# VHH binders against Hexosaminidase D (HEXD), part 37

Target 1, 346 residues: Hexosaminidase D (HEXD), of Bos taurus (Bovine) (a6qnr0)
Amino acid sequence: MRLVHLDLKGAPPKVCYLSEIFPLFRALGANGILIEYEDMFPYEGHLRLLRAKHAYSPSEIKEILHLATLNELEVIPLVQTFGHMEFVLKHEALAHLREVARFPNTLNPHKEESLALVTAMIDQVMELHPGARWFHVGCDEVYYLGEGETSRQWLQQEPNSKAKLCLSHMEAVASHMRARYPTTTPLMWDDMLRDIPEDQLSGSRVPQLVEPVLWDYGADLDLHGKALLVEKYRKSGFSWLWAASAFKGATGVNQSLTPIEHHLRNHLQWLQVAGSVPADTLRGIILTGWQRYDHFSVLCELLPVGIPSLAVCLQALLHGDFAENVKARVENFLGISSLEEMSFRR
Key: E = the ipSAE of ESMFold2; O = the ipSAE of OpenDDE; V2 = 0.75 times the mean of E and O plus 0.25 times the DockQ between their complexes.

## First folded at step 16 (VHH; framework vhh_8fcz_2)

Design H_33G (from H0 with A33G; at its last look DockQ between E and O 0.93; V2 from the best seeds 0.86)
Fold by OpenDDE, look of step 16:
Structure H_33G (fold): chain B 346 residues (1-346), chain A 122 residues (1-122)
Amino acid sequence: as target 1 above (346 residues)
Amino acid sequence: QVQLVESGGGLVQPGGSLRLSCAASGFTFDDYGMNWVRQPPGKGLEWVSGISYSGGSTTYADSVEGRFTIIRDNDKKMVYLQMTSLKTEDTAVYYCARMKYAWGDEYVFDHEGQGTQVTVSS
């Protein structure tokens, strides 16, 4: 699978624009979309406060999903449930659920209300995504985990650890989903798992509940390191893994142009990783297109600006290289004379 | 030039065992995952087993899980397939294949050998 990540933070695309771009995604080789909603989802009831003023309506969400279906793009919704909780925890009414009072990034994993909150978010999103085979629950960059007062006290007790704390919350979220939506598999970003020992991972229920997404946006991946990480996760009990690359929004917080060569290299490196691990290990790759680094950050390059990069990356993945013939195809797809002119040089 | 040469095929009775070998040359062997694939008579190519570049991780098709074992020796640039409890349906030409990439059930190999015939018959 090749999924295009739509980050709706800050600059959500209009539905009409999506109707134009989805056929292009499909034509370029994508067969799915990861939609990160954040405050753009039309949460209801007690969660209405999470909405941006210009959040999509339920009808717009339905239309987006319909358009995706028309273009044979499987949709995976993404809701943050641990880290990157700013759009949730910035609200005064929910500030008490912060791991650290000062920082809205991290959810307090000790509070029952915290779990109730994120599961309610998941449920509302699932309501508009019936039949979703996967659901991404985030859990990346949980920066302040273990630093809250309750966590500090808890961590002083044997045999507690930060890893245990992390896995506990992940397990709780995933277990909710598995129980309520047995045909939906939760996905999680893998960064918080990377340094957790194999025995601790395997000793938890997380490997049986989720599929981790190994993300790295660098132009020079540690190929063997990535392969070893894949092996570690497999040995820990994870049945399927995902990769995540980047086609935009990963090379500067306020970048206006996309360094296409960087992203191309990133994808070619991931192809090499995929070639070095056993078959039936990596389920697919998510081409991330971040709109901004977090809820309070400025915008990265906009989606239209990133389309040439996306085209290059998708076609590279599709063909397994970026030879001259592939380059020519991309240029033809984009209606441009030279791809080099589209690349941002730092 | 990339070369893969399979050997070890033959005729065996059901329930028997056979060990296939693949000799690799012409490329950095320990940079690539290796695979065994097979083509049964009158059928298409099907993936059998894969092994990581280091040999530390292996996967198997459901049809051969628990019966086949893939091993590699990077020093010798060899890949092996130990087959046990062979069934008539295991009859096929077996190929060693270098992995280009795999996503889910999408397997792409950039090189394969000439194959070795395995026949399971009473």
Scores: ipSAE 0.885, ipTM 0.950, lowest interface PAE 0.4, mean pLDDT 96
Fold by ESMFold2, look of step 16:
Structure H_33G (fold): chain B 346 residues (1-346), chain A 122 residues (1-122)
Amino acid sequence: as target 1 above (346 residues)
Amino acid sequence: QVQLVESGGGLVQPGGSLRLSCAASGFTFDDYGMNWVRQPPGKGLEWVSGISYSGGSTTYADSVEGRFTIIRDNDKKMVYLQMTSLKTEDTAVYYCARMKYAWGDEYVFDHEGQGTQVTVSS
């Protein structure tokens, strides 16, 4: 699979715009969409405080899913369940669920109410995504884990560790998914797993429950390091893995490359990683298009600005390189005489 | 200038064993995953097994798992397929293939050898 990540944080596209670009995604070689809702999902009932005023309605979500189906784009929803929970934990009624009382980014994994909250969020999203084969539960960048009052006390007891705490929450969320939605496989970002030793990973239930998404958005990857990480996850018991690249956002401060050159290089580097592992290892690659890095950040470039980069990156993935004939094909497809014209320089 | 040369095929009885070899040259062998692909008589190509760049991870088609073992030797630039409990449906030309990429069941190999015939028959 080649999935385009739609980051809805802060500036959700109009549904009519999606009706125009979904056919383009498919034509360029995508066959799926990762939709990151945050507060743009129409949560109801006791969760209604989580929805933004300008969130999509249930009818708009159904229309988006219908458009995806018409264009042969499989949809994977993403709901954060551990880190990046500011849109939840900013609310006074839920602030007692923070890992660290003064920081709203991370869910306290010790409270039964914490698990009940995120499973209720998953259940509401799944109501609108019946038959989803994958569901991404986030679990990236769980800042300050282990620093809350309850966590500090828990960590003093042998054999408790921060890795065990992290894996325990991941297992609890993934177990809910597997039990309630047995045909749906949870996905998780891999950054919190990367430094956990193989024997601790294999000793947990997480490898049998989830498929990790290995992400790195740099123009220069440690190719053998990534391949070694793939081997480590496989040896730990994970059956399938995903890669994640960036077509938009996440360029850092490297000004030696235009954004498109940076993103193209990121994708070509991931192709090299893909060439270092055998078939039946990588389920797919997710081309991420970050719009807002966290709930309180300013917006990155909007999706329309990223379309030329997406086209370059998808075509490079589809053809396995970006030779002159592939570059010409992208330029003709987009009606552009030169891809360098879409590179913004100062 | 990438070259892959398969050998070790032959005629074998059902239940028998055979070891295929593939000699690689013309590229940085230990940067690539390697795979075995086969073509049964009158049929298209099907993937059999793969091994990561270092040999640390292996994958197998369901039809051969438990019976075949893929191995590589990066010092000698060799990949092997140890075949056991052979069945008549394993009869095929076996190709050694260099991984370009695979996403799920979309397999793309950019180089393969000329193949070696394996015939499983009484």
Scores: ipSAE 0.793, ipTM 0.926, lowest interface PAE 0.8, mean pLDDT 90
ESMFold2 (binder alone), look of step 16: mean pLDDT 82; pTM 0.833

Design H_35S (from H0 with N35S; at its last look DockQ between E and O 0.96; V2 from the best seeds 0.86)
Fold by ESMFold2, look of step 16:
Structure H_35S (fold): chain B 346 residues (1-346), chain A 122 residues (1-122)
Amino acid sequence: as target 1 above (346 residues)
Amino acid sequence: QVQLVESGGGLVQPGGSLRLSCAASGFTFDDYAMSWVRQPPGKGLEWVSGISYSGGSTTYADSVEGRFTIIRDNDKKMVYLQMTSLKTEDTAVYYCARMKYAWGDEYVFDHEGQGTQVTVSS
């Protein structure tokens, strides 16, 4: 699979715009979308406080899903359940669920109410995605894990560790998904798993429950390091893995490359990684398009500005390179005379 | 000037064993995953197994798992397919292939050899 990540944080695209670009995504080689809702989902009932003023309505989400189906784009919803919970934990009514009382980014993994909260969020999103084959539960950048009062006390007891704490919450969320939605497989970002030794991963239930998404958005990847990480996850018992690249955002401060050059290199590097692991290892690649890095950050480039980069990256993935015939094909899709002229102009 | 040369095929009775070999040259062998693919009589190519660049990870089609073992030797630039408990359905031309990439069941190989015939019949 080649999925386009729709990051809705801060500014959801209009549905009429999506009706125009979904056919383009499919024509460029995508066959799915990853929708990261954050507070743009129409949460209801006791979760209504999570809902942004300009969130999509339920009918708008149903229309988006219908448009995706019409264009043969499989939808994977993404709901954060561990880190990146600021949009939830900023609310005073839920602040008691923070891992560290002063910081709203991470959910306290010890409270029964914490699991109840994120499972309720998942259940509401699944109500509108009843046939989803995959559901991404986030679990990235879980800052300050282990620093809360309950966590510090728990960690003083043998054989407890931060890795075990992290894996236990991941297992609890994934187990809910598997029990209630047995045909839906949870996805998780892999960053919190990367430094956990193979024997600890294989000793947990997480490899039997989830498919990890290995993300790296740099223009220069450690190619064999990524391949070794893939081997470690496979040996740990994960059946399928995913790659994640970036077509928008996440460029850092490297002034020697234009954003399109940066993102193209990122994708070509992931193709090299893909060529170093066997078939039936990588389920797909997610082309991420970050709009806002966290709830309190300023907006990155809006989606329309990123379309030329997305086209370049998708076509490079589809054809396995970015030679002159592929470059010409992208220029024709975009209706421009040269990607270099567009990419290198200020 | 990538070259892949398969050998070791032959005629075997059902239940028998064979070991296929693939000699690689003309590229940095240990940068690539390698695969075995086969073409049964009158059918298209089907993927059989793959092995990571280092040899640290292997994958198999459901139809051969438990019966076939893929092995590589990066010092000798060789890929092997150890086949056991052979069935008549395993009759095919077997090709050694270099991985370009694979996403799910979308497999792309950029080079393959001339193939070696495996025939399983009584």
Scores: ipSAE 0.794, ipTM 0.924, lowest interface PAE 0.7, mean pLDDT 90
Fold by OpenDDE, look of step 16:
Structure H_35S (fold): chain B 346 residues (1-346), chain A 122 residues (1-122)
Amino acid sequence: as target 1 above (346 residues)
Amino acid sequence: QVQLVESGGGLVQPGGSLRLSCAASGFTFDDYAMSWVRQPPGKGLEWVSGISYSGGSTTYADSVEGRFTIIRDNDKKMVYLQMTSLKTEDTAVYYCARMKYAWGDEYVFDHEGQGTQVTVSS
């Protein structure tokens, strides 16, 4: 699978624009979309406060999903449930659920209300995504985990650890989903798992509940390191893994142009990783297209600006290289004479 | 030039065992995952088993899980497939293949050998 990540933070595309680009995604080789809603989802009831003023309506969400279906793009919704909780925890009414009062990034994993909150968010999103085979629950960059007062006290007790704390919350979220939506598999970003020992991972229920997404946006990956990480996760009990690359929004917080060559290399590196691990290991790759680094950050490249990069990356993945013939195809797809002119050079 | 040479095939009775070998040359062997694939009579190519570049991770098709074992020796540039409890449906030409990449059920190999015939028959 090749999924295009749509980050709706800050600059959500209009539905009409999505109708134009979905066919292009499909034509370029994508067969899925990861939609990160954040405050663009039309949350209701007690969660209405999470909604941006210009959030999509339920009808718009339905339309987006319909358009995706028409273009044979499987949709995976993404809701942050641990880190990157700014759009949730910035609200005074929910501030008490912060791991650290000062920082809205991290959810307090000790509070029952915290779990109730994120599961309610998941449930509302699932209501509009009834056939979702996967659901991404985030859990990346949980920066302040263990630093809250409750966590500090808890961590002083044997045999507690930050890893245990992290896995506990992940397990709770995933368990909710597995129980309520047995045909939907939770996805999680893997960064918080990377340094957790194999025995701790395997000792938790997380490997049986979740498919981790290994993300790295660098142009020069540690190929063997990545392969070993894949192996570690497999040994820990994870059945399937995902990769995540980047086609935009990963090379500067306020960058206006996309360094296409960087992203191309990133994808070629991931192809090499995929060539170094056995089959039936990596389920697919998510081409991330971040709109901004977090809820309070400025915008990165806009989606239209990133389309040439996306085209290059998708076609590279599709063909397994970026030879001259592939380059020519991309240029033809984009209706441009030279791809080099589209690249931002630092 | 990339070369993969399979050996070890033959005729075996159901329930029997057979060990296939693949000799690799012409490339950095320990940079690539290796796979065994097979082509049954009148059928298309199907993936059988894979092993990571280091040999530390292995995967198997459901049809052979628990019966087949893939191993590799990077020093010798060899890949092996130990087959046990062989069934008639295991009859096929078996190929050693170098992995280009795999995503889900999408397997792409950039090189494969000439194959070795495995026949399971009473």
Scores: ipSAE 0.909, ipTM 0.962, lowest interface PAE 0.4, mean pLDDT 96
ESMFold2 (binder alone), look of step 16: mean pLDDT 82; pTM 0.829
ESMFold2, look of step 17: ipSAE 0.775; ipTM 0.917
ESMFold2 (binder alone), look of step 17: mean pLDDT 82; pTM 0.831
OpenDDE, look of step 17: ipSAE 0.890; ipTM 0.954

Design H_3Q (from H0 with M99Q; at its last look DockQ between E and O 0.95; V2 from the best seeds 0.85)
Fold by ESMFold2, look of step 17:
Structure H_3Q (fold): chain B 346 residues (1-346), chain A 122 residues (1-122)
Amino acid sequence: as target 1 above (346 residues)
Amino acid sequence: QVQLVESGGGLVQPGGSLRLSCAASGFTFDDYAMNWVRQPPGKGLEWVSGISYSGGSTTYADSVEGRFTIIRDNDKKMVYLQMTSLKTEDTAVYYCARQKYAWGDEYVFDHEGQGTQVTVSS
């Protein structure tokens, strides 16, 4: 699988624009979409406070899913359940669920109400995504985990550790999904798992519950290091893994490459990783397109600005290289798609 | 130039065992995952097993798991397929293949040998 990540944070595209670009994604070689809603999902009931003014309506989401089906693009929804929870925890009514009272980043994993909150969020998203084969529950960049009052006291007890705390919450969220939606497999970003020793991973239930998404957006990957990480996850009990690259955003301060050159190299490097690990190990690759890194950050480049890079990266993945004939195909597609600005803005 | 040379095929009775070998040359063997694929009579290619660049991780098709073992020796630049409990359904030409990449059900191999025949018959 080759999935395009649609980061909706701060700037959701109009549905009519998606009707234009979904066929382009498919033509360029994508066969799926990872949709990251944040506050652009039409939460209702006691969760309505999470809903942004400009969120999609339920009818608009159903239309988006119809457009994806029409273009043979499988949809994976993404809902944050651990870190990156500012859009939730900024609200006074929910601030008691913060890991650290003064920081709205991270959900307190000790409170029953915390799990109830994120499972309610998952359930509302699943209502509009029935039959989803995968559901991404985030769990990346869980800042300040272990620094809250309850966590500090809990960590004083043997054999408690920050890794155990992290895995415990991941287990709780994934267990809810497996129990309520037994045909849906949870995905998680892998950064909080990377440094956990094999014996602690294998001693938890997480490997039987989730498929991790190994992300690295650099132009220079440690290819054998990535292969060893894959091996560690497999030995820990994870059955399938995913790769994640970047076509937009996430270039850091690298000044030796243009952004497109950076992203192309990132994808070619992931192809080399994919050539060193066994077949039937990697499900696919998610091409991430970050719109906003967190709730309070300014916007990165908007989706239409990223389309040239996406085209380059998808075609490189599809053909296994980026020769001049592939470049010419991309240039032709870009000429056809020049009118995206009017469809992207709200 | 890249070369993969399979050997070790032959005629064996059901329930028997056979070990296939693949000698690799002309490339940096330790950089690539390696695979066995097979072509049963009158059918298309079927992936059988894969092994990581280091030999530290292996994968198997459901039809052979528990019966076949893939092994590599990077010092000798060899890949092996140890087959046991052979069935008539395992009759095929077996190819050693170098992996370019694989995503889910999409296997992309850029070099294969000429193959070795395995026949399982009473």
Scores: ipSAE 0.723, ipTM 0.896, lowest interface PAE 1.0, mean pLDDT 89
Fold by OpenDDE, look of step 16:
Structure H_3Q (fold): chain B 346 residues (1-346), chain A 122 residues (1-122)
Amino acid sequence: as target 1 above (346 residues)
Amino acid sequence: QVQLVESGGGLVQPGGSLRLSCAASGFTFDDYAMNWVRQPPGKGLEWVSGISYSGGSTTYADSVEGRFTIIRDNDKKMVYLQMTSLKTEDTAVYYCARQKYAWGDEYVFDHEGQGTQVTVSS
């Protein structure tokens, strides 16, 4: 699977624009979309405060999903449930659920209300995504985990650890989903798992509940390291894993142009990783297109600006390389004479 | 030039065992995951098993899980498939295949050998 990540933070695309680019995604080789909603989802009831003023309506969500279906793009919704909780925890009414009072990034995993909150968010999103085979629950960059007062006290007790704390919350969220939506598999960013020992991972229920997404946006991946990480996760009990690359929004917080060569290299490196780990291990790759680094950050390059990069990356993945014939195809797809002219160099 | 040469095939009775070998040359062997695939009579190519570049991780098709074992020797540039509890449905031409990449059910192998015939029959 090749999924295009739509980050709706800050500058969500209009439905009409999506109708235009979805066929292009499909034509370029994508067969899915990861939609990160954040405050663009039309949360209701007690969660209404989470939505932006210009959030999509339920009808718009329905239309987006319909358009995706028409273009044979499987949709995976993404809701942050641990880290990157700014759009949730910035609200005074929910500030008490912060791991650290001064930082809205991290959810307090000790509070029952915290779990109730994120599961309610998941439920509302799932309501508008019936039949979703996967659901991404985020859990990346939980920066302040263990630093809250409750966590500090808790961590002083044997045999507690930050890893255990992390896995506990992940397990709770995933367990909710598995129980309520047995045909939906939760996805989770892997960064918080990377340094957790194999025995702790395997000792938890997380490997049986989720599929981790190994993300790295660098132009020069540690191929050996990635392969070993894949092996570690497999040995820990994870059945399937995902990769995540980047086609935009990963090379500068306020970048206006996309360094296409960087992203191409990133994808070629992931292909090499996929060539070195055993078959039937990596389920697919998510081409991330971040719009901004976090809820309070400025915008990265806009989606239209990133389309040439996306085209290059998708076609590279599709063909397994970026030889001259592939380059020519991309140039033809984009209606441009030369990709080199589209490349941004810092 | 990339070369893969399979051997070890033959006729065996149901429940029997057989060990296939694949000799690789012409490329950096330990950079690539290696696979065994098979083509049953009248059927398409079927993935059987894969092994990481280092040999540290392996995967198997459901149909052969618990019965087949894939191993590799990077020093000798060899990949093996130990087959046990063979069934009639395991009858096929078996190929050693170099993995270009794999995503889910999308397996892309850029090289494969000539194959070795495995026949399981009473």
Scores: ipSAE 0.916, ipTM 0.964, lowest interface PAE 0.4, mean pLDDT 96
ESMFold2, look of step 16: ipSAE 0.717; ipTM 0.894
ESMFold2 (binder alone), look of step 16: mean pLDDT 85; pTM 0.858
ESMFold2 (binder alone), look of step 17: mean pLDDT 84; pTM 0.854
OpenDDE, look of step 17: ipSAE 0.916; ipTM 0.965

## First folded at step 17 (VHH; framework vhh_8fcz_2)

Design Q_35S (from H_3Q with N35S; at its last look DockQ between E and O 0.94; V2 from the best seeds 0.86)
Fold by ESMFold2, look of step 17:
Structure Q_35S (fold): chain B 346 residues (1-346), chain A 122 residues (1-122)
Amino acid sequence: as target 1 above (346 residues)
Amino acid sequence: QVQLVESGGGLVQPGGSLRLSCAASGFTFDDYAMSWVRQPPGKGLEWVSGISYSGGSTTYADSVEGRFTIIRDNDKKMVYLQMTSLKTEDTAVYYCARQKYAWGDEYVFDHEGQGTQVTVSS
């Protein structure tokens, strides 16, 4: 699979724009989308406070999903359940669920109410995504984990570690989702798992419950290091893995390359990783398009600005390289005279 | 000049064993994952097994898991498929293939050999 990540944080595109762009995604070689809602989902009931004023309505979500179906794009919803919870934990009514009282980033994994909260969020999203084969529960960049009062006391007990704390919450979320939605597989970003030793991963239930998404957006990847990480996950019991690249955002502050050159190189590097790991290991690749890194950050470039980069990256993945004939096809497809003109738009 | 040359096929009885070999030349063998792919009589290609560039990770189709073992020797530039408990449905031409990439069931191999026939019958 080739999935386009649709990051809704901070600025949801109009549905009519999506009606125009989803056919383009499919024509360029995508066969799915990863939708990251944050507060743009129409939460209701006791979760209504999570909902942004300008969030999509339920009918708009249904229309988006209908448009995805019409264009043969499989949909994977993404809901954060551990880190990146600022849109939830900024609210005074929920601030007691923070891992560290002064930082709204991370959910306190020790509270029964924490699990109940994220389970309720998942359930509302699944109401509009019945039959989803995958559901991404986030779990990336869990800042300050282990630094909260309860965590510090819990970690003083000899067998306890930050890795165990992380895995226990991941397991709790994934277990509840698997029990309620047995045909839906949770996905998780892999960054919190990368440094956990193989024996500790295999000793947990997480490998039987989730498929990790290995993300790295750099122009230079440690190719054999990525292959060894894949091997470690496989030996730990994970059946399937995903790759994640970036077609917009995530290029850093001091670039040595133009944004499109950076993103193209990132994708070509992931192709090399894909050629060094065994077949039936990588389920697919998610082309991420970050709009906002966290709830309080300024916006990155909006989706329309990223379309030339997306076209380049998707076509490179589809053809296995980016030769001159592929470049010419992309230029013709986009109605532009040169891709170099796009490198000025950052 | 990428070359992959399979050998070791033949006629065996059900329940028997056979070891296929693949000699690789003309490329940096240690940079690539390798696979075995088979074509049963009158049917399309079917992926059988894969092995990472280093040999540290292996994958198998459900139909052969537990019965077949893929092995590589990077010093000799060889890939092997050790087949045991052979069944009639394992009858096929077996190809050694160099992986360009694979996403799910979308296997892309940029080179494969001439194939070696395996026939399982009484």
Scores: ipSAE 0.744, ipTM 0.905, lowest interface PAE 0.9, mean pLDDT 90
Fold by OpenDDE, look of step 17:
Structure Q_35S (fold): chain B 346 residues (1-346), chain A 122 residues (1-122)
Amino acid sequence: as target 1 above (346 residues)
Amino acid sequence: QVQLVESGGGLVQPGGSLRLSCAASGFTFDDYAMSWVRQPPGKGLEWVSGISYSGGSTTYADSVEGRFTIIRDNDKKMVYLQMTSLKTEDTAVYYCARQKYAWGDEYVFDHEGQGTQVTVSS
């Protein structure tokens, strides 16, 4: 699986533009899309306050999904359920659900209402994605976990730990999904899991409920470190794992141009990781294309600017290298004479 | 030059055991995951088992899970496949393969040995 991540934060693409680029995605070797909705999803009822004024309509979502289907792109929706909750917790009506009152990033895991909120969000998204085989529940960069008043008190009691607190919420969210949507597998970013000992991971239900997505956007991956991390997760009980690379939005909060070489290296190194772990371990790779780092951040390079990078990265993954023939193919796809002319160098 | 040389195949009765060996040379052995694949008579190539670069993680096809064990010795640059409870359907030419990368059901191997014949018959 090669999935292109569409980050809808801040600069959501028009449906008509998606109709143009989906065929390109497919032609370049993608077979799926990860859609991070945030406030661009048309939430209804008590969740209506979450949507942006220019959020997609239900009909637009249906059209996007239809276009994806026409282009043989499997769609995985992403809803944040723990970290990166700014678009939710910025609202005064929901501010009481913050882990730390002053920071809208992190959801308070102790409150039943918190779980109810995120599960309601998941349910509404699933309503428009009934056939989704995977659903990404986020859970990355939960910055302030354990720092809230309730958490501080809770953590003073043995055998409580931040890891336990993290896993408990993850388990609750994943369990909800598994119960309600038995044919849908939750995905989670792995960063909050990386430092959790194997025994604690295996002692939780999370490995049986979730497929973790190992993300790293660097141009110099610790290949052995990544492989060992994969092994750790497998030993912890995770059946399948994902990788996540980046084709844009990972080299500066306000980056205007995409450093293609950086992203190419990132992807080639992930290929090496995939060559060092046994088959039937990594299910696929998500090519992330962040539009902005968080809900309040400025925009990074726009999707159209990142397309050349995406082409390079997808074709590198598809062919397993970026030899001269692959480069030529990319140049042909993009209708350019030289890829070097489009490369941004810091 | 990358070389993979399989050995250990033979004729065995159902329920029997065999141990295949693969000798690797010509590359940094511990940088690559290794796999066993097999080709049954008249059928296409099928993946059997894989092992991480370090040997710390292993995977198996459903058809061989619990019966086969893949092991590697990085010091000797060897990969092994211990086969037990062999069935007639395990009859195939078995190949040792260097894994280039793998995503889901997409396995790409950039080198394979000459193969060793395994025949399970009463």
Scores: ipSAE 0.922, ipTM 0.967, lowest interface PAE 0.4, mean pLDDT 96
ESMFold2 (binder alone), look of step 17: mean pLDDT 85; pTM 0.862

